# Designs tried in a protein design chat: VH-VL binders against Probable inactive ribonuclease-like protein 13 (RNASE13). Part 23

Target 1, 136 residues: Probable inactive ribonuclease-like protein 13 (RNASE13), of Homo sapiens (Human) (q5gan3)
Amino acid sequence: MDIKMQIGSRNFYTLSIDYPRVNYPKGFRGYCNGLMSYMRGKMQNSDCPKIHYVIHAPWKAIQKFCKYSDSFCENYNEYCTLTQDSLPITVCSLSHQQPPTSCYYNSTLTNQKLYLLCSRKYEADPIGIAGLYSGI
Short names: E, the ipSAE of ESMFold2; O, the ipSAE of OpenDDE; V2, 0.75 times the mean of E and O plus 0.25 times the DockQ between their complexes.

## First folded at step 12 (VH-VL; framework fv_recibokibart)

Design s4 (from k5 with heavy chain Y57D D58T, light chain Y33N; at its last look DockQ between E and O 0.27; V2 from the best seeds 0.00; counts 0 for: pae E 10.3 > 2)
Fold by ESMFold2, look of step 12:
Structure s4 (fold): chain C 136 residues (1-136), chain A 122 residues (1-122), chain B 108 residues (1-108)
Amino acid sequence: as target 1 above (136 residues)
Amino acid sequence: QVQLVQSGAEVKKPGASVKVSCKASGYTFTHYDMHWAKQAPGQGLEWIGEINPKGGDTNYNQKFQGRVTMTRDTSISTAYMELSRLRSDDTAVYYCARDLGWRSGWYEFDYWGQGTLVTVSS
Amino acid sequence: QIVLTQSPGTLSLSPGERATLSCRASQSVDSDNLHWYQQKPGQAPRLWIYGASNRATGIPDRFSGSGSGTDFTLTISRLEPEDFATYYCQQYGDYPLTFGQGTKLEIK
């Protein structure tokens, strides 16, 4: 996705990391509708993002993937790395079956390698997700 | 079982400060925002502010700006609210409350601490 | 800021009766951002209804919420003795988060 990243790893941690994955006992709106509403409100943004990824792994494990970032992603102005292992993630995708103004999201739980964005600073903290590894 | 346990009652003089603690158990402390609310005697609830325990960022009700500081210690799963330059109208019960943050309905407070009475008198 | 005005301030009813509690907002609030809490004397508030119409875990089905825009309602179809308490509405349609002043539901 071609979305500018939020400044600082705090937004990434808050919006893209959920471990262990929170259970929503209501179910009728799904995991992603709650999360995407929160994200829009927190960022004071009325747009409905087309896609958002949430990683269900410990933060320290995710931080380790950025220790060896070896490419610079010019579209994001940050370093990138492909995760060594597949991670459990939820993919929140904007539904095509409902009016776009409803901001209704489908939730898909999957297990895939990710392209992480790693801070340009020496510590190389994870600050975003550029996309999923397709395997091809 | 989720539990929020607050520190005990305080009696303070005008101009002093008070720091109330809220210890969380039964869940991952850094996954949920913590809010603080005030309830003066015989009155309703007033939102003071919130803290994200992951990074420690805060957002305060403007009414309390400059007098309130919210912090946390993630190693002991504890949130803190400090209120300075106390006035007699700060006499109230202060509650911490957990916010799911990622639920429909925005800032649903599903678990509350037992409350801490702060009395400001000369 | 969004002001929530609850009415009536006090509602005196008997067990078995129907109760209707109102919450009016000074400006429109998305239903998903309107919540209700119950509070009994000496106790912390408890989440009761969230997103205007959804019962929290363990809340009896005699409680229902409705409304949109500026007008929201909490209804108790048949009062039980344990239902007598103060009820607060709360919003997040804009910062600061605000509560209504409460409706005290008391036994007649």
Scores: ipSAE 0.006, ipTM 0.554, lowest interface PAE 10.3, mean pLDDT 81
Fold by OpenDDE, look of step 12:
Parts: sequence; C-alpha cells; structure tokens
Structure s4 (fold): chain C 136 residues (1-136), chain A 122 residues (1-122), chain B 108 residues (1-108)
Amino acid sequence: as target 1 above (136 residues)
Amino acid sequence: QVQLVQSGAEVKKPGASVKVSCKASGYTFTHYDMHWAKQAPGQGLEWIGEINPKGGDTNYNQKFQGRVTMTRDTSISTAYMELSRLRSDDTAVYYCARDLGWRSGWYEFDYWGQGTLVTVSS
Amino acid sequence: QIVLTQSPGTLSLSPGERATLSCRASQSVDSDNLHWYQQKPGQAPRLWIYGASNRATGIPDRFSGSGSGTDFTLTISRLEPEDFATYYCQQYGDYPLTFGQGTKLEIK
C-alpha cells in the first residue's frame, strides 16, 4: 500500500470509525458538530461538507468488505464495494442555517448498507464512504 | 481525572531498543489518539508520531526512519512507544500526550505524561 | 513540513511587565490548528492556549492569544512570578506535526 492509500485509510479510521460509539453529556455542542469541526481544521478547509458518515463497528468487521472489490467508482477514482451487512452509522448532515464561520450539523443514527471505498482491488483497507445503499 | 503515567527512566547502550509505556486512566482509552514527543536535553519538542484510538494504525515522523513502533494494549489502557537501534542523539525525555481531537471539536494535546528519560550511552 | 519560528528565543522581563511572544509559520495555518504550551524545567508541557486564542482550563486571563495566517502571538499583560517558563507553539494543520523552538521567558 502506497503512502497515499495508507494516509487515506488512517484518516478514514480516525474520522469515520467510532467503536464503541461515544456518548456525550447533554449540552455538548454535538457529535457531528465536534467531528466536523475537527475534520475541517485538520484539513485546513473552512468549507462545510454537506454530509459525513461515521461507522460504529469494529475495524476488522469493516475491513472484510474490502477483501475484494468488484467495482470501480469513477467519481472517486477508487475501487468500491457494497457492504453485505447493514452497519450502525451516524449520518452528519449539514444544516441549512449556517453562521459565517461555523458549520452546524444534524445527527442521525441508523443501520444501513454502505458503499465503501477501498484502497485497492484485493486485500484492501477501507478509505472512505461513497454513500448509503438505498435498498434493503 | 485524566492521567497519563509513563514508565521510569531507562539507560540503554547504542544499538539497543527501549520501550516506554504510558498508562492512561480517567477516560475512555479507545476513543482518543495518542501522540509521542521527544525532547532532547535543553532542546525543544519534536513530534514522533501518533497511534489511533483502537491501535493498529500509526503515523510516524519520517525523521525516525522506521525505528519507532507504537502500540496499544487496550486491556490495560496502556500505550507503548518502542525505539530501536538507539544512538546517542536519542537521549531525551519522551512524552506521551492525549489528542483530544474531535471529542472537543478541537485537536490539541490536552494531557501529557510526566515524561520518561531515556539515556543512550556506551 | 510547516516550520514554526518563535521569537525571541529568550525574553528577559520583570514581574509586572508585559510579555509578547511571536510564532511565525512557514505557511498559513488555520487558527484552530495553532496551539501554545507552557513548560517549566523538569515538568511536562501543559496546554495553555488552543485554537490560537482560547485559554485552556484554569489559565488566567492575563494570558491571551491572537493571530491568523502565518503570524501568531501570545501575550501576557502583567507577568507573575509563576509565568516564567518556556512557551511553545504547535501546529496541527499538517503532518508532520511541528512545534516552534520555544521562547524562554526568564526573570530579569
């Protein structure tokens, strides 16, 4: 695995994997708000991403899906695969009301199949989420 | 309260390896990145690398040329940094530091271990 | 890598005086990614200012941080005896993470 893919996997693990899911006290500015603030700061990007997904499952349980990728996602220029199982996830969706210097997000906890981006075609690591599966 | 307690001072010969431990308490160990920093005598701080919350994925400063290995034992909430092929310029105080990360919406080292002196001498 | 250059290297002042510490980055750093730490001899660094301008818990209001882009400043309005230490700036904007070389604030 090249350095780019390794960095991608590490960033994905850091930003999109939270197992077990952390719980915050009431009054916390929000699960997604905190995560997205961290993400924007680390990436040196003030833009507000429209959506972000966090998976609440063991890393090994997620890695198995990238053992083999039978598809290539052109829009991402990466191999991709549909998870065989639904995974517990938090969906962070950008709120429509935004102050000039902040990004606020709504959090939705759900179970969904995911389109995972994989670092390569075989024996790969997950490096991203392309989206949610709209079927069963 | 959050605490990071590191192992005691080490004296090593050149070419040897040292493994420093950092035991965490007072928080969910598997939810925070752990960083390590080096401080040579009378010098500033140098970032060595990080290990992600659950272990298994690391990011090292290339200056250490693959001589460093970071691990975690979640069963005892302990992080480890092993430095191999020691040389005299590895003599320093080594610190572990918790990355508060997105748990706060910021990412700074909010808690540090007390440091571990590693002396490399022939 | 992002190089952080602190100035001056050593600052000699007396209690009651104003201290101004500079941290210059080789490239632009988001304010949220610039932090300051205080370190006293024989002790570990302590988080002091985070996100360029936010005081960590328990930090007195005589300390303030400011700046953006490539220029950041830590200011102590009126020095107290316990404020004499070495201060480091640090960036978390790009890998490898880097620290400034530190400014030693010593008593005159």
Scores: ipSAE 0.014, ipTM 0.646, lowest interface PAE 7.8, mean pLDDT 89
ESMFold2 (binder alone), look of step 12: mean pLDDT 93; pTM 0.949

Design s5 (from k4 with heavy chain Y57D D58T; at its last look DockQ between E and O 0.05; V2 from the best seeds 0.00; counts 0 for: pae E 12.0 > 2, placed apart)
Fold by ESMFold2, look of step 12:
Structure s5 (fold): chain C 136 residues (1-136), chain A 122 residues (1-122), chain B 108 residues (1-108)
Amino acid sequence: as target 1 above (136 residues)
Amino acid sequence: QVQLVQSGAEVKKPGASVKVSCKASGYTFTSYDMHWAKQAPGQGLEWIGEINPKEGDTNYNQKFQGRVTMTRDTSISTAYMELSRLRSDDTAVYYCARDLGWRSGWYEFDYWGQGTLVTVSS
Amino acid sequence: QIVLTQSPGTLSLSPGERATLSCRASQSVDSSYLHWYQQKPGQAPRLWIYGASNRATGIPDRFSGSGSGTDFTLTISRLEPEDFATYYCQQYYDYPLTFGQGTKLEIK
């Protein structure tokens, strides 16, 4: 799914915030397969997004990062900010070892800074993730 | 072990300024916001404001806006609170406190400085 | 701003008794951002209960917190001599951060 499906603070919170991180049972096909199945059902969408990010931090902390919205991201028509600190993030990436239509995901837990999309109008709330920071 | 050590007591006249320090040790100073609170004699606690020690950004209680300045020196892990144009009702103990913030998920103040008594009298 | 009103202002009890301290908010507060601190004279406040119901490290299980919305309670099931102090509730739900005025728990 493209980034526009995450625009809107309600959808962003529902789809990209999981704190504390939910543990799925052993018989589940892994964290991301459970999450991405839930997300597709919620959005009533059969697409299998190539990548999806989940932040494991409280909403109030994520909201605070948008106070530093220092750039305008024209591709999203919203402000952007780089988070001041690294955050615990699960990266859900579509597996290359199975057909894309199988919607099988690999899960990678990492701790990185990220670029948040911040609403121009609604309390500067976070409404999406533009990407992860690569610090040179 | 985490410690917050504040500067010693101060006696000031009305109209003066005071600058209280809070030296942090036992943790990464720039990873947690620092808050300041006031407790007048026989009274409860009142939040003055907070500082993000990494970026230096502050957020003040409106009651103190215009008279309070919070700063920090990351090289010595020390936060400062300066209160200007002192008046008699500024007589209080001033505390610094560490905000666990999003890293705990609860934003509780888990460690406090020992307090600094500021007395304003003519 | 969110006003936290604690009751009673002073609670006089004996060791062995049960204490119930109330904190009422002027508007709804997510319990995750309501905390309790203990303070003894001449000392800094100490974190006691966080997120309405979670005991801080080292806090005895005779202390319990509960509540949601506008009504929060700190209960001490059986008072010990060291429990006599002032207790403050505090909210981090909305700025400015606020404390209740305190409940002084004193020996009868």
Scores: ipSAE 0.007, ipTM 0.566, lowest interface PAE 12.0, mean pLDDT 83
Fold by OpenDDE, look of step 12:
Structure s5 (fold): chain C 136 residues (1-136), chain A 122 residues (1-122), chain B 108 residues (1-108)
Amino acid sequence: as target 1 above (136 residues)
Amino acid sequence: QVQLVQSGAEVKKPGASVKVSCKASGYTFTSYDMHWAKQAPGQGLEWIGEINPKEGDTNYNQKFQGRVTMTRDTSISTAYMELSRLRSDDTAVYYCARDLGWRSGWYEFDYWGQGTLVTVSS
Amino acid sequence: QIVLTQSPGTLSLSPGERATLSCRASQSVDSSYLHWYQQKPGQAPRLWIYGASNRATGIPDRFSGSGSGTDFTLTISRLEPEDFATYYCQQYYDYPLTFGQGTKLEIK
């Protein structure tokens, strides 16, 4: 695996994997508001991402889905695969931006299949989430 | 319990470098960002920068950019802050502090090292 | 950068009195990312209030935090001898992270 793929995998793990799921004290602004603020700060990106997914499962449980990718996601220019199992996830959806340095998000905890982006076609590591499976 | 234990006091000449260590215990070292702060004698706190111990990425205060290097050794749960080209105004107590970050959602520094005095004098 | 200005610089009071410490930000700061730390001479800072109004673990209820936007306050309803120290506010709203210059609470 080249450096780019390794970095991608690391970033995905750091920003999109939270296992076990963290609990917060009463009065907390929200899981997503905290996470997205952290992401923006670390990435020095002033833009508010519209959506972000966090998976609450062990890395190895997620990694197994990228052993083989039977599809290619053109929009991402990466191999992608649909998880065979539903995974517990938090969906962070942008609500509004105010002030410019702050993004507010709605948090939705759910169990769904995911379209994972994989670093390569075979024996790959997850490097992103393309979206949620819309089917049942 | 969570502990951050820093290395001992240092005395350096101007132009030299100093490397302060911060050994973490009682928690997963790679799961929390580590920050460093400077406190000159009788003065307030100044943020130097942070490191993500898992990936090694860093963010520095521009005031220290070019002179500060933060690293870590995950095998011994130790963070390092190196400050080069030392000047007299670098004389201060340096602290490491754990950032709960998005794990708490508040991004407070809940644990601090005991501090390391660095004295820069001719 | 966001500048945090604390006032007063020094506050001289007696045990049993009420203390009010102010922290003003140069721009609006989300209250979730405004924190207070206590520091005594020769010791490291200690987390005291997080998210503007939440007491850290072990902090007595005589301490309270409030505020939003640019104005934040730390209040001690009835001072105890151990409360005399320097208090710093800190923001994690934007980089670079910044601290107030501190308010020294001393015994009158």
Scores: ipSAE 0.014, ipTM 0.639, lowest interface PAE 9.6, mean pLDDT 90
ESMFold2 (binder alone), look of step 12: mean pLDDT 95; pTM 0.962

Design s6 (from y1 with heavy chain K54R G55S Y57D D58T W106Y, light chain G93Y D94S; at its last look DockQ between E and O 0.06; V2 from the best seeds 0.00; counts 0 for: pae O 12.9 > 2, placed apart)
Fold by ESMFold2, look of step 12:
Structure s6 (fold): chain C 136 residues (1-136), chain A 122 residues (1-122), chain B 108 residues (1-108)
Amino acid sequence: as target 1 above (136 residues)
Amino acid sequence: QVQLVQSGAEVKKPGASVKVSCKASGYTFTSYDMHWAKQAPGQGLEWIGEINPRSGDTNYNQKFQGRVTMTRDTSISTAYMELSRLRSDDTAVYYCARDLGWRSGYYEFDYWGQGTLVTVSS
Amino acid sequence: QIVLTQSPGTLSLSPGERATLSCRASQSVDSSYLHWYQQKPGQAPRLWIYGASNRATGIPDRFSGSGSGTDFTLTISRLEPEDFATYYCQQYYSYPLTFGQGTKLEIK
């Protein structure tokens, strides 16, 4: 695994995998506000991301989905795959009607299939999420 | 009760092919990967590969790549392993095993088929 | 690939004795993905210990597993006649999946 693969996979694990799902203290203003505060601090980033996905499944399970990847996603310059199973996911979405000086997030727990971005290197570790699948 | 029932013993000549079946019951077949392992007489276990029964995707041990094909029929909850261009050292018992996967978080093989003896002889 | 080396190859003991079976990995293995199986002649393997230290359903508490990194052990505190079998360790940490060559526990 090269340095970019290592950094990407480590950041994805840190920021997008939470298993078992933790409960943040009430002072954190809910799950996503706690998580997104940590993420912004970790990445030293003042921007308020519009959306962030967190998977509540074991890392090995997520890795295994990428082992079956069968498509190349040009927009990301990485392989991608639709997960074979729906997964427990928290969707953190930036709340409307907030002052521009705050990053306030709504938390929605759902069970969905999703599109994983998988490293081009051997092992095909997950490095990101391209989006959710509606299942229609 | 979870059960994996394999097809009966087979005797084959060198160069032939064999297709072993593994019929699953007592659980949702498409929710768990199926693995195959080889045990030559008096020897230990060797992993052959796995199949995702929902998608049909496979992953083979490189030692068997090119000679093994794993398939399944979800309508009858049955996995198959076909081994081609048989050699005398393919004489072994072949097992199917259920991978408990991410649902347990450990990926242990919690149930095994009874094994299928394949004998390759002139 | 990760090679699992079990020792001893054969362990000859009497009922009532303590058995210690070793499994050494060629690379570090997350213990969550290190498993033990028991196999008796003419039978399929049976899951015995999973995640290095967790007994499978119905496995007696005289069996215990431990270890991390490259060194794992299966201990039987007081051997019973039904415990004489071959034991395999197996890793699901990295592809290809591999088994140890087995330790045959036989009656002296």
Scores: ipSAE 0.007, ipTM 0.588, lowest interface PAE 10.4, mean pLDDT 83
Fold by OpenDDE, look of step 12:
Structure s6 (fold): chain C 136 residues (1-136), chain A 122 residues (1-122), chain B 108 residues (1-108)
Amino acid sequence: as target 1 above (136 residues)
Amino acid sequence: QVQLVQSGAEVKKPGASVKVSCKASGYTFTSYDMHWAKQAPGQGLEWIGEINPRSGDTNYNQKFQGRVTMTRDTSISTAYMELSRLRSDDTAVYYCARDLGWRSGYYEFDYWGQGTLVTVSS
Amino acid sequence: QIVLTQSPGTLSLSPGERATLSCRASQSVDSSYLHWYQQKPGQAPRLWIYGASNRATGIPDRFSGSGSGTDFTLTISRLEPEDFATYYCQQYYSYPLTFGQGTKLEIK
């Protein structure tokens, strides 16, 4: 695995994996707001991403899904795979009410299958999430 | 209470390496990024880099030209900063600092170690 | 990198006076990511103001922070003897993280 792939995997782990999930009071919105602000700072990007997913599962439990990718996601130019199991996730979605210089997000906790982006076709590491599986 | 306790002062020769430790207590060590800062005598603060104690992922200030290595031992909630190829201008007090980060939404350094003086002299 | 320039370098005042410390950024910084730290000789820095205008826990109300964009200010309405120290601004808006060079507030 090349350096780029390693960086991608580490960044994915840092930005999209939170296990065990931290507990906040009901209604606390700082989780997504803070995370997304942190991401923006890290990436030096002032844009507000529309959506971000955080997985609350052990890394090894997520890695197993990228052992083999039978699909290629053209839009991402990466191999991708559908997780066989539902995973607990937090969905951070951009609120329509935005101040001029800030990004505000809503948080939704759910269990769903994910389309994972994998660093390569075989024996790969997860490097991103392409989206949620809306089927059964 | 949250505490960051750093290792004692070090005296090193030019070309040597130094490894400073920062032991965290009073919170979940792996849940917060740890930063390191340099303060030369009578000077201001300079950011060295950070480590994610969970993943071990690091981000360094390129100004240190790959001479710095940050690691951690989660079993004892300790972060380490190693600086190699020491030179006289590395003489400084080195601080570890906890990044409250996305938990607050402001990423302020809310707790600091007491500092470790590293003296580099021939 | 974002350069933070603090002014003045040294500020000599007496207890009871008003102190105004400035921090100017080389580019616009979201106020949420601009922080102030206090440091006394032989001690580690201490978080003082976060997000440009929020006092850290235990910080007296005589301290206030303000500003946006490229200009930020730390104000002490009425100086107390324990307030004499060096104050640093810091940005966490982009990498590398950077500090101002500090303003030393000393007793006149």
Scores: ipSAE 0.000, ipTM 0.620, lowest interface PAE 12.9, mean pLDDT 90
ESMFold2 (binder alone), look of step 12: mean pLDDT 95; pTM 0.967

## First folded at step 15 (VH-VL; framework fv_recibokibart)

Design t1 (from y1 with light chain S32D; at its last look DockQ between E and O 0.08; V2 from the best seeds 0.00; counts 0 for: pae O 8.4 > 2, placed apart)
Fold by ESMFold2, look of step 15:
Structure t1 (fold): chain C 136 residues (1-136), chain A 122 residues (1-122), chain B 108 residues (1-108)
Amino acid sequence: as target 1 above (136 residues)
Amino acid sequence: QVQLVQSGAEVKKPGASVKVSCKASGYTFTSYDMHWAKQAPGQGLEWIGEINPKGGYDNYNQKFQGRVTMTRDTSISTAYMELSRLRSDDTAVYYCARDLGWRSGWYEFDYWGQGTLVTVSS
Amino acid sequence: QIVLTQSPGTLSLSPGERATLSCRASQSVDSDYLHWYQQKPGQAPRLWIYGASNRATGIPDRFSGSGSGTDFTLTISRLEPEDFATYYCQQYGDYPLTFGQGTKLEIK
């Protein structure tokens, strides 16, 4: 697939998809601290996002959920869908045990459905995650 | 086992372009950034730039900005470095190297290609 | 950009001696992002020390790295014949990534 056709999903694919999930991060950082540091360095962004989600599934499997999206999420100005299947996800959450400016993250591995944002362009490719399905 | 195999030596005239390939095997190509370095005869190493094979993001040393292009083909696990408007001082061995990045936490280059000699001769 | 200056440029020693190789940075470098590579003639560089002080897999314990800030050192406690090579320091603390000019360790 042409790079132009994937432009709307470049950041999402790079930063929110990790398949297979890395097994042996060396050092004392942990999965999320390593990933979030990479984000800040590569994206030249000093902000410490409160939460970030990483999906551990093949890109093609994730793309299929957006092919069936028929809902529009006005607060994001994009199409959206709740995934039909639970997906293995790491949740990177900014730690409450340290100042927010430290950019220290807790990592939680879970298997959940999520709200996927789908581009209005480029064959509705995935471009973000609005949140996890909380369920009752 | 991890292996990086580069394309063979090239002889070019000033003003031409060269495209060096680096084929990766033994690991998930898209999981690690790839870097390129230059070593002129009898000289030290100079960083040229990097590419993220997953998203295609590249970042170049300013000295090469405008003359270098880094690309990759994930279907054959191969990274490329193209250097244009060649000059005699581009004569060097060019290396690719795998960056362990955030997955190791140290961003060390743990595997290197064997090098590709590019000779720019008038 | 961060300039790494290695000294000496050439170090002539005999097997069995202690070698001390210096790498000085023009500005502070987080030691986690300061690495050393060994290169023998006709070969690609090889990772030797990472994060200033950690030996890469298979590197003998006669090699040790130390330092922080702007001063970093690679020490070989007792030289073996296979240790004679060129050693480069490299920093990943700021772009562009840079290497030192190398220290050639040769037999006296």
Scores: ipSAE 0.157, ipTM 0.720, lowest interface PAE 5.1, mean pLDDT 85
Fold by OpenDDE, look of step 21:
Structure t1 (fold): chain C 136 residues (1-136), chain A 122 residues (1-122), chain B 108 residues (1-108)
Amino acid sequence: as target 1 above (136 residues)
Amino acid sequence: QVQLVQSGAEVKKPGASVKVSCKASGYTFTSYDMHWAKQAPGQGLEWIGEINPKGGYDNYNQKFQGRVTMTRDTSISTAYMELSRLRSDDTAVYYCARDLGWRSGWYEFDYWGQGTLVTVSS
Amino acid sequence: QIVLTQSPGTLSLSPGERATLSCRASQSVDSDYLHWYQQKPGQAPRLWIYGASNRATGIPDRFSGSGSGTDFTLTISRLEPEDFATYYCQQYGDYPLTFGQGTKLEIK
């Protein structure tokens, strides 16, 4: 795997994988607010992303889904795959913003299948999340 | 302040194993990758490998032919490097180093341990 | 792997002189992933230049880095006594990560 792919995978792991899941009260806003503040700070970006997904599963389990990608997500210019299983995730949704100082998020815990972005078609690593499976 | 404190000098016989520790403090251990480097006496630096403290990925220099095992104990913010089947040319100072990674965008090693001398002699 | 070759192996100069250290890569390296470290005897390496041309925190402005592709240079405009050490270039452009063999800057 080339350095670009590895960097993408590392960034994805750092920003979107939290296993074991940090223990926080249901409805607690601090989880997403803290994560997004950290992300924004490190990315030197004052903009408030509208949504961010965090997966609470072992990395190796997530990697298995990218062994084969049967689709190509044109909007992302990356191979993508639907996870075979539902995964526990935290959805961070933008509630309101006050740029450049603050972004406030709601956190929702759920179990859903999701569309993973993969670094290549075969034997790839996860590099992002395109979205959640709607079931329709 | 950020500190990387390594374990003390080791003297080993050929064929034995050595495990060097690197204890991190002054920052969130699980947030930064940790690298290991080898420096033989009077020689330059050689990259051994890296670990992600969260266990997401590890990368090794294949030159060490699977003799190196890198581990971590997040509960005490400590990284470990174990080198097995020691031989005389493993005699060197071993360093751990923190990788800023994507946070800086440059992936530079901004902090280093003080080094651990490993001597392999019969 | 990417081989980094530094030259000269040893550079003997006097305080006040200009020092030019070269690092040549066997293949192209993104400037963002070419770094320099300083090491003194009995000490660990210390980050000196990152991204080919950026001075690390606390590094005097007499130090400068330049280069792209396969040719990189570390320059010291006016040598101070504390500048005499060994300098290593390092690439993070591809695995395995590699260092140059070092240039020892010694006092004449």
Scores: ipSAE 0.013, ipTM 0.666, lowest interface PAE 8.4, mean pLDDT 90
ESMFold2 (binder alone), look of step 15: mean pLDDT 95; pTM 0.962
OpenDDE, look of step 15: ipSAE 0.000; ipTM 0.615
ESMFold2, look of step 21: ipSAE 0.013; ipTM 0.640
ESMFold2 (binder alone), look of step 21: mean pLDDT 95; pTM 0.962

